# Designs tried in a protein design chat: VH-VL binders against q9yfq1. Part 14

Target 1, 117 residues: q9yfq1
Amino acid sequence: MLPVNPRDLEKMMRRLGIKVEQLSADEARIVLGSGETMVFRSPTVIVMRAKGQPPMVYLVGDYTVEKPREETAAEITEEDVALVAEQAGVSMEEARKALEESGGDIAEAILRLKGEE
Short names: E, the ipSAE of ESMFold2; O, the ipSAE of OpenDDE; V2, 0.75 times the mean of E and O plus 0.25 times the DockQ between their complexes.

## First folded at step 19 (VH-VL; framework fv_teclistamab)

Design w6 (at its last look DockQ between E and O 0.61; V2 from the best seeds 0.00; counts 0 for: pae E 4.0 > 2)
Fold by ESMFold2, look of step 19:
Structure w6 (fold): chain C 117 residues (1-117), chain A 123 residues (1-123), chain B 108 residues (1-108)
Amino acid sequence: as target 1 above (117 residues)
Amino acid sequence: QLQLQESGPGLVKPSETLSLTCTVSGGSISSSSYYWGWIRQPPGKGLEWIGSIYYSGSTYYNPSLKSRVTISVDTSKNQFSLKLSSVTAADTAVYYCARHEYRYGWYRAFDIWGQGTLVTVSS
Amino acid sequence: SYVLTQPPSVSVAPGQTARITCGGNDIGDEYVEWYQQPPGQAPVVVVYDDSDRPSGIPERFSGSNSGNTATLTISRVEAGDEAVYYCQVYDDYSRHYVFGGGTKLTVL
């Protein structure tokens, strides 16, 4: 495959009605369905546009993969745990787990505990 | 229902700055889908795009005018404005504000126009 | 930079068809917008995206665009169609809205 300089590529694509634009980018990130993120540092970004179509974006360059950020529940206080335990009629340990599973939402934790019983 | 209305002085002295405001009514200027533009028309002549602004403040200018043009937006007043510096008789025109869409990677038609306001540059 | 060329005037009798051309290099690769400007009034878009009509524009107005020429066609011309018509493209390379010089439609 012989390399094509950018100006020659642009001319070839213009004959086909395709507009080619190279963008300056410091970073590009792709969040995958797995929750991982592909991180490109200073990639070459090429946007191709044709009439009637959404733009297509090509990213060229090395990337790393970042693991998903581990989400933490809202800060769960001993007062929150006690409230859930009292309202749902469960142990403090059970209330804490329900709060963690509900992202720290007291009302949701109580409803889950009462509905699961 | 959305309407655009130009306002500002109708007479400007040569070398001074032309300043116009466009008021958006019946809708919000803070739309992610639309840009807000200025277009002028000298008497008996054609249309010339001056520039456009996105509600975040990003601007796009006609290259032939960009050294003299400033477009700004005030989202709290639902308005955007034009300043054209160092005016001459050639800047005498009807000035329109207008809305246009950005869709599928393309800048689209000016679908809503103001009524226009004549600005005369006189010595 | 990019230039759009329109005939200065077109004259048609009522009930006939008017065709207004807009010439530009590879204009078929651009979306062409058409505006009607009646005397003393602001422009109004009558055709956008080459051939689409906004709500309220009669089907008598149609557009085509291929190669180096876009055309606005007004069939069954009425006296109320008398106006100046402008074509327009957005040139992505210069980031510039370009208007044609306008075509004055005279209904005889």
Scores: ipSAE 0.133, ipTM 0.654, lowest interface PAE 4.0, mean pLDDT 87
Fold by OpenDDE, look of step 19:
Structure w6 (fold): chain C 117 residues (1-117), chain A 123 residues (1-123), chain B 108 residues (1-108)
Amino acid sequence: as target 1 above (117 residues)
Amino acid sequence: QLQLQESGPGLVKPSETLSLTCTVSGGSISSSSYYWGWIRQPPGKGLEWIGSIYYSGSTYYNPSLKSRVTISVDTSKNQFSLKLSSVTAADTAVYYCARHEYRYGWYRAFDIWGQGTLVTVSS
Amino acid sequence: SYVLTQPPSVSVAPGQTARITCGGNDIGDEYVEWYQQPPGQAPVVVVYDDSDRPSGIPERFSGSNSGNTATLTISRVEAGDEAVYYCQVYDDYSRHYVFGGGTKLTVL
């Protein structure tokens, strides 16, 4: 259990060779392996560091779990297709296909098309 | 092999701005594990950390120099730069660029250094 | 500001052991790095994280850190070891890399 007084905690942990830093954050996000994201709003962040060990970060606060936004297939606009076609020097059809394969990511689509050369 | 090289004028007039560039070769400056720093050494004296920068542009400065120091990074050129304004004779020093790791919540040693460049502040 | 204190000079005969101390309040809680700076050259880390050695640094170089004192030990000192040695820590409170004043090691 963490002492109520952060100063007391710091002193106690220092005796154990652990450095404690308390930070304030507006938001903290943890992307879980499941694809879900834990979202903390205005959490207190406590960082504990010790020699030879990875740091420990405690997030203190309530959190919500957000499901991965189903990437709504970014509506590929004709403008996007035209842009990709122009930048990659390919036909509109090829550009559209590349965009579809890239989930609407223009940059990725261009890279894909250029990489096929 | 990663190498650092300082470049810039070796002579600066008082009240002017000292400008140096460090060119990184043999590796990318855009590393998540490393910071890029400047250290100076007045003739016959010890080492003084000036500041460090992360590839994202986050900077950390020596508090005593913070008001006069600006460090910037250009990832496209694989360079980072130092500007020190309002220089005086006290700013005459060999200036080193160096790399240091940040790992497990700790800033680590400067493990790679440039050869250093002498900057003299003189009228 | 956090201050590191080193003796200005240490002298040893070849083959002997040199010990260079670095004093600081609760320095044992900090990682200490040691740099060797030969005349006219850039510093080179010889010990990091209190006691670790970079690749290429001889085993003759070792470090320890406890309490208020860190120590660089150079065994079987050679003429080539003559240099200025600096200890260094990062002070989390001031967010400042702090160097000691340096110790000139003279090989007699």
Scores: ipSAE 0.505, ipTM 0.782, lowest interface PAE 1.2, mean pLDDT 93
ESMFold2 (binder alone), look of step 19: mean pLDDT 91; pTM 0.933

## First folded at step 20 (VH-VL; framework fv_teclistamab)

Design x1 (at its last look DockQ between E and O 0.38; V2 from the best seeds 0.00; counts 0 for: pae E 3.2 > 2)
Fold by OpenDDE, look of step 20:
Structure x1 (fold): chain C 117 residues (1-117), chain A 123 residues (1-123), chain B 108 residues (1-108)
Amino acid sequence: as target 1 above (117 residues)
Amino acid sequence: QLQLQESGPGLVKPSETLSLTCTVSGGSISSSSYYWGWIRQPPGKGLEWIGSIYYSGSTYYNPSLKSRVTISVDTSKNQFSLKLSSVTAADTAVYYCARHERKYGWYKAFDIWGQGTLVTVSS
Amino acid sequence: SYVLTQPPSVSVAPGQTARITCGGNDIGDEYVHWYQQPPGQAPVVVVYDDSDRPSGIPERFSGSNSGNTATLTISRVEAGDEAVYYCQVWDDSSRHYVFGGGTKLTVL
């Protein structure tokens, strides 16, 4: 229904009074209701806007589906917090927060704090 | 009802930094729907948008002023501020703070304004 | 940069209809907002999103927008309507709020 060529799409939509913007993205993620995540790498992103309407965003490209991470509700111990704090060079409060956000996964918490995730 | 009030010095010397604060009352600045902006008006002239800020700190600036403008927000004080560096006589104006909505990617009208404050740049 | 063009002044007799235009390239594709600014006061929105009217603004104020021209219409003009009126849009390309130059409405 929609042209694959963004330029052609733009022309078509402009005739319909729809503003089209093409954006460059390194990655796009869609978290599905199932808990899975669609991951697009270097997709073409097309944003369409019309008065009085919510924007429509099209992702054009191949995608993979990632399964939800099994969060083991591991009890966060003070020892865990201390370990993360030490390894990441952050405060106990920051470490605790990262651990909570990571479901108690120490490695993930450290990566988050270091900005490597 | 929500009200905005500008505050700051009415006189600034050339080359110095103009600094103003807008205090929001009657509502929270931490709204997901609204941006908080600055508009100025030189004496006898038209309106010029300076910039806007979201409560998270995200900003938009007038391209002609971007290099000299800094807008910040303090959610704890329910305030947002304007800094304009390297001022000249051309920066003499009434400065307004105002609120505008963003909905579905559309940036809306400034629906609530402060009363404005005159800032004169003079030696 | 995107430019909005307004006539510098419009004059009308009391009871007549004033029309203030705002010109811009494909302005019909943008939401236009109108402000009234009485002397020595802050601007007030009188029309937003082309044709919507805030609560408290008289029905005498209306707006339209199509093609390259937006228009603010003030029917049954009163002395109290004397003010400078500004049109405004958000330019998505430059992510910039743009004001017109303003139109001085004089009630004769």
Scores: ipSAE 0.342, ipTM 0.756, lowest interface PAE 1.7, mean pLDDT 92
Fold by ESMFold2, look of step 20:
Structure x1 (fold): chain C 117 residues (1-117), chain A 123 residues (1-123), chain B 108 residues (1-108)
Amino acid sequence: as target 1 above (117 residues)
Amino acid sequence: QLQLQESGPGLVKPSETLSLTCTVSGGSISSSSYYWGWIRQPPGKGLEWIGSIYYSGSTYYNPSLKSRVTISVDTSKNQFSLKLSSVTAADTAVYYCARHERKYGWYKAFDIWGQGTLVTVSS
Amino acid sequence: SYVLTQPPSVSVAPGQTARITCGGNDIGDEYVHWYQQPPGQAPVVVVYDDSDRPSGIPERFSGSNSGNTATLTISRVEAGDEAVYYCQVWDDSSRHYVFGGGTKLTVL
């Protein structure tokens, strides 16, 4: 028989030795191997447990996917870009890219550009 | 190395509120792994769980006592507390605080106990 | 509402094996914990999760749990084992930590 409500499902699972618990959650996040993150807002979280077995966790709800978090260690200014470009002998575009890849670290960006020369 | 110590008045008048504090030392009450509980034992009788609290403030209470019990936590003092209202002689007991773990969704044994404090309800 | 039933007392001679039972409906589906309470002292867990032993508890303390009965076994009983022993479970249905009534072990 198929239960129509959560209480009936819980009773059926308990007859099989399976404990069902609903958790309250404001957010759930799953970080994928790709680096992307599945973000669930206010999901229903259901834990099923049986003695001697690992628990099973069900996330029920809509989610969005976030790309890997990027954070610049320092704000990159036009003066920083100009300095890197001048010191490394490259275009402003190349200097900006190197600075972004170096987290705003001027010395690292210059060394990276000069070391590849 | 973690230790629990109960404190509070040993004598409470009938109809008043019993109030106890448990101080956690040698470890932090702010742990995702542990719940902090109160258990009592009337003289010559068995153990009765009163309730438990998670450091975020979530509580679980013994259904038979729930209407009279409040458990609270103060993480800045590394303490949790018990209030039991409208006491009678039946509430005379040794009161213990104790720690229990939660693993894989299971609520586990009370693995660390305080020494206990006797509270007598009498006028 | 979930009830754990223990015999009120068990008596054994030194060197014998004591068996203390804890009865409950489908208790084998729960993790059972056992506490020793010597006279005038706080309880101490001696077996948890049916059969696991905390550090510092001698191996002569052991536990089992199946069906409707959990058992604490104390081999080669010593005078120092004289205490009251409590079983305990968490009951999900009532959200309630439940203790048995206690069993006084007397060493003759």
Scores: ipSAE 0.219, ipTM 0.669, lowest interface PAE 3.2, mean pLDDT 88
ESMFold2 (binder alone), look of step 20: mean pLDDT 93; pTM 0.940

Design x2 (at its last look DockQ between E and O 0.49; V2 from the best seeds 0.00; counts 0 for: pae E 6.7 > 2)
Fold by ESMFold2, look of step 20:
Structure x2 (fold): chain C 117 residues (1-117), chain A 123 residues (1-123), chain B 108 residues (1-108)
Amino acid sequence: as target 1 above (117 residues)
Amino acid sequence: QLQLQESGPGLVKPSETLSLTCTVSGGSISSSSYYWGWIRQPPGKGLEWIGSIYYSGSTYYNPSLKSRVTISVDTSKNQFSLKLSSVTAADTAVYYCARHEYKYRWYKAFDIWGQGTLVTVSS
Amino acid sequence: SYVLTQPPSVSVAPGQTARITCGGNDIGDEYVHWYQQPPGQAPVVVVYDDSDRPSGIPERFSGSNSGNTATLTISRVEAGDEAVYYCQVWDDSSRHYVFGGGTKLTVL
C-alpha cells in the first residue's frame, strides 16, 4: 500500500529540484540478461529526474517471470503460411519468409507484410 | 549530409486546413535517436514550437495549438507532415521543420533545420 | 507554461563582448540552447546544453547557466554576428519547447 500521498511527494521532490511523473501502463517488461522476462501487469510507473543525472524509474506492482522464447518455439505449418499469404495479399513464399522472421507469430508476420508497426 | 525540406501551398484561405510536408534526405527518419518537429515564425516575430513526432507515430504538441494540430509520419516516404485546421490570419508564418535528439525527458537542441516555407493565410 | 525573458536588443561595438541574457525561474535546472538567426535565414544552433558548441561554431561563442539566468557570450564581436538570438528550453510540466522572445544583436 501507499503510505504517502503521491501529490505531496511530488511537491516535496519538486522543492528539492527533482521532477516526478507518474505514468499509467497496461504492462511493463524487463528482459533480463538470462533471457527471462519480468512481466508487470497494470503497474504504476514513477519517473524521477534531476539535471545532470539519468532518470530513475520505479515500477510498483506484482510481476511474473516468463522463460525466454526458444528460437524454435513455433513450428510453421502450411496452414500458417496460407493464412498469412491470404491476409497480407502476398505469395506463399513471401508469407513463409515473414513467418520465419517473426518466430512463427502469425499476427506479427501479417503486420510486418502490411507495413504496420 | 542529412537535409530537411518543407513543401506545400504558400497560400491558404481562412477556415481551411494548412498542410505541409517535410522530406528527409541523406538519412533515415526511422531513428530511435531523434524526434521530428515543426516550428513557426510569424513575420517579424519570434519562434513558436508547434509539435514533434517520433518515427513510431508518438507525438507531442504545443498546448496552445493542440486542438488544431495533427503531425504524422510516413516512414516509407521518409517524410513527416503538419496539418493545422481552422486557420486565421494569425497563422501566417514561416514554417520550419527541424530535428532534435531524443532522450526521454531531456530533449536536446534542434540541430538540423529546413530552410522554411512562408504560408500566408488570406482571403 | 514556462516563460523565457530576453532583452529585445543589444548593441555592441566591433571587437567588444556581447552578453545576451535569458531569464527564467530556476532556469539553471534546465538545459538551455541558443540559436542564431541571420536575416532571412533559418536558425542555427550556436550553443547547446548550456555551454557546448556544435562543430563549426567559433570559440568566441560561449554560454553559461545558473540560478535564474542563462547567458550567451559573444567575444570579439564581428559584423557577421549581427542576427537575432533565441534561447530555448524544454518544459517538462507542459511537455513544451519554449523559446525566448529573441534578442536582436546590432553591431555598431
Scores: ipSAE 0.020, ipTM 0.617, lowest interface PAE 6.7, mean pLDDT 86
Fold by OpenDDE, look of step 20:
Structure x2 (fold): chain C 117 residues (1-117), chain A 123 residues (1-123), chain B 108 residues (1-108)
Amino acid sequence: as target 1 above (117 residues)
Amino acid sequence: QLQLQESGPGLVKPSETLSLTCTVSGGSISSSSYYWGWIRQPPGKGLEWIGSIYYSGSTYYNPSLKSRVTISVDTSKNQFSLKLSSVTAADTAVYYCARHEYKYRWYKAFDIWGQGTLVTVSS
Amino acid sequence: SYVLTQPPSVSVAPGQTARITCGGNDIGDEYVHWYQQPPGQAPVVVVYDDSDRPSGIPERFSGSNSGNTATLTISRVEAGDEAVYYCQVWDDSSRHYVFGGGTKLTVL
């Protein structure tokens, strides 16, 4: 689908009023609705932009599909609980509960607690 | 209706730091669609973009001023600020704060402006 | 650095059409915005995204952009249109908002 010569692609797209940018990435990840993640190693990234349109991003390269990381219940430390409690203005118990529900994600726990207000 | 208002000293001495604050009213600065910018205009001259800031703190600066400019945002106060260090007479200008939209990686026009505030650099 | 070039002044008689140009390399690939700045006032957008007009701006104001030139057109010019007009773009390569030098529109 893509011309072998990026310059030719750029020229062609320019005629259509589309800006093309080629980027190099070490890794790209796409989290699918299924919970799986497509992982591209060292893909070529092509960004196409047109006025009034959302950009289109093409990832060119091989990819693997990773299963959802079973959130290993990150060991909730007392420090984490204290931090969440302080940031969210809740008790240590409430903070602990929120952290447990968030799989140890401090940011998510805080958001959850704030959202309950 | 969203309004922007510049505030700060109208007089700054050479080599000092110019400090201005823009207060946003009638709407939240914490919008995912907008950046908040500073533009200046020396007397009798054209417009010059200084820099812009996103509510997250991400900034863009005019390359010619980058080394002297710091823009910050305080979402709790619904304000963003400009600091310009090592000022000279060349920094005498009307300073405007303004809002511009960001969409689809396009930075758009400054659609809402403050009234501007004159800052004079003088001994 | 990306440069926008405007004529320093344009004169037009009342009722006539004024055209203010903004030159830039491949400016047609960029969104061009136009500002009106009356004396002693803050700039106001009169045309944005090449040809779109904000609410409250008369239909007399229109914009076009192609190739290396963007143009602000003011039809049926009135005395109140006398102002300095600036074109502006965002330059992605330098991540820089660039203004033209401004054009003084004089209504004769």
Scores: ipSAE 0.381, ipTM 0.764, lowest interface PAE 1.4, mean pLDDT 92
ESMFold2 (binder alone), look of step 20: mean pLDDT 92; pTM 0.942

Design x3 (at its last look DockQ between E and O 0.51; V2 from the best seeds 0.00; counts 0 for: pae E 7.1 > 2)
Fold by ESMFold2, look of step 20:
Structure x3 (fold): chain C 117 residues (1-117), chain A 123 residues (1-123), chain B 108 residues (1-108)
Amino acid sequence: as target 1 above (117 residues)
Amino acid sequence: QLQLQESGPGLVKPSETLSLTCTVSGGSISSSSYYWGWIRQPPGKGLEWIGSIYYSGSTYYNPSLKSRVTISVDTSKNQFSLKLSSVTAADTAVYYCARHEYRYNWYKAFDIWGQGTLVTVSS
Amino acid sequence: SYVLTQPPSVSVAPGQTARITCGGNDIGDEYVHWYQQPPGQAPVVVVYDDSDRPSGIPERFSGSNSGNTATLTISRVEAGDEAVYYCQVWDDSSRHYVFGGGTKLTVL
């Protein structure tokens, strides 16, 4: 028993009234209702459509799950720390701590520091 | 009411580049539901699709013309354009711009057409 | 490449029914669109997706598509129906819009 090649798959589906197209993809992402993202690297993407029906898309391949971007801690850069320190009139270490406590939100960190004075 | 109008020179010398612009009025070219296409018709002959463009810049071209065709879009001007290089007398035709809908039913008809503009290629 | 075949002409008397065919291998698996082109004018879609009519097109225009043949039917033909009619599909295998050669409808 040998694997079915794409040409044979297309012929089988066409006899059933289904058009099949394989796409080259570098990446596919599925953002789930939980906020997590399934990330496929170089997946096989197969689009199937029949007249009168919505298209169906099949993703085949390994994937990783990324936590929601909205829930991940914001990256804190040295530029961000410097901006907070300058705007709030505090040391770099005080600015870094405020940014860490504010989840990387520059405006919140500045307001927190100014409210302490 | 959405309308399409072709503009550009009606006479082009052989070996030069044919250049046309389609202006969209009464609606926006920036639509996720539509592609914008060029179709030509030599005098007394049938229709030939040249290519289509999505407002993001993605293009599809007729394979027989692809080596000579460039279609572009300028959303800020509500326009899309056709360039056809190295023209000959065989490229003499009425050139239409037209809109076609795309949805999850794949492709639909060209539902809105410009009036067409005759471009003559002569020495 | 995919080819659509139409008869070059069809003649009918006023008040009768015209049938214009569009032949293609397995065309029943495609969505077929029909355009009317009056002399000197741009084409106008009269039937799309095999059998649907745009707003403003009389119910006298209808379409069907099965097997290897799509058909545009114009009942109670009027002199104003005199035009060239084109069928058109999207050929997914070549990623190409394909038009038929056109059918000249003559009202006798």
Scores: ipSAE 0.014, ipTM 0.587, lowest interface PAE 7.1, mean pLDDT 86
Fold by OpenDDE, look of step 20:
Structure x3 (fold): chain C 117 residues (1-117), chain A 123 residues (1-123), chain B 108 residues (1-108)
Amino acid sequence: as target 1 above (117 residues)
Amino acid sequence: QLQLQESGPGLVKPSETLSLTCTVSGGSISSSSYYWGWIRQPPGKGLEWIGSIYYSGSTYYNPSLKSRVTISVDTSKNQFSLKLSSVTAADTAVYYCARHEYRYNWYKAFDIWGQGTLVTVSS
Amino acid sequence: SYVLTQPPSVSVAPGQTARITCGGNDIGDEYVHWYQQPPGQAPVVVVYDDSDRPSGIPERFSGSNSGNTATLTISRVEAGDEAVYYCQVWDDSSRHYVFGGGTKLTVL
């Protein structure tokens, strides 16, 4: 689909009032509604812009689909629980519960506990 | 109605830092659609864009001033500020704060302006 | 650096049409905005995005942009239209807002 000569594409698009920019990327990720992620390695990125229109981005390259990282329930350590309890000013039990609900994310657990106040 | 108002010293000594603040009223600075900018105008001369800031702190600066300019935002105060270091007489100007829209990767016109404040660089 | 070129001055008689040009390389590919600045006042947008008018701006003000030239047209010019007019673009390459040098409109 891509013309052999990017310059020709640009010229063509200009006639249509479309600005074209070609970029090189090391990686591109698209998080799908399904929770899966399309991962492009070293794709060519083509950005097309027109006045009054949202930009269009084309990713050109091979991609893989990654399944949502099963949040391996980070083993909540007693140390983590203690830290959350101390930072949020709650009991160890409350802290543990918050950590469990946050998948072991200490920062999120603290935010949850503080938000409930 | 959204309004912008510049404030700060009207006199700065050479080599010092010019500091101005723009207070936004009648609306939030934490809008995803707008940038907040500074423009200056030396007496009898044209307009020069200094820089713009997004509420997240992302900034764009005039390349000619980039080394001396710092723009910051304080969302809690609904303000954004300009610092221009190592000023000279050439930095004497009316300084305006203004808002400009950002949409679809287009940076648009400054649609709301402050009244401007004169800053004179003099010994 | 991207440069916008405006005539330094334009004169027009009352009731006539004034045209202020803004030249720039491939300026037609960019949104052009126009500001009116009366003496001692802050600039006000009179035309934005090439040809759109803000609310409150008379229909006498119009804009066009194509090729290498943008034009602000003021029809039925009035004494109150006397001001300096600036064109402006965002230059994507340098990530820089660029103003023209301004055009002083004199109503004869």
Scores: ipSAE 0.411, ipTM 0.767, lowest interface PAE 1.4, mean pLDDT 92
ESMFold2 (binder alone), look of step 20: mean pLDDT 92; pTM 0.939

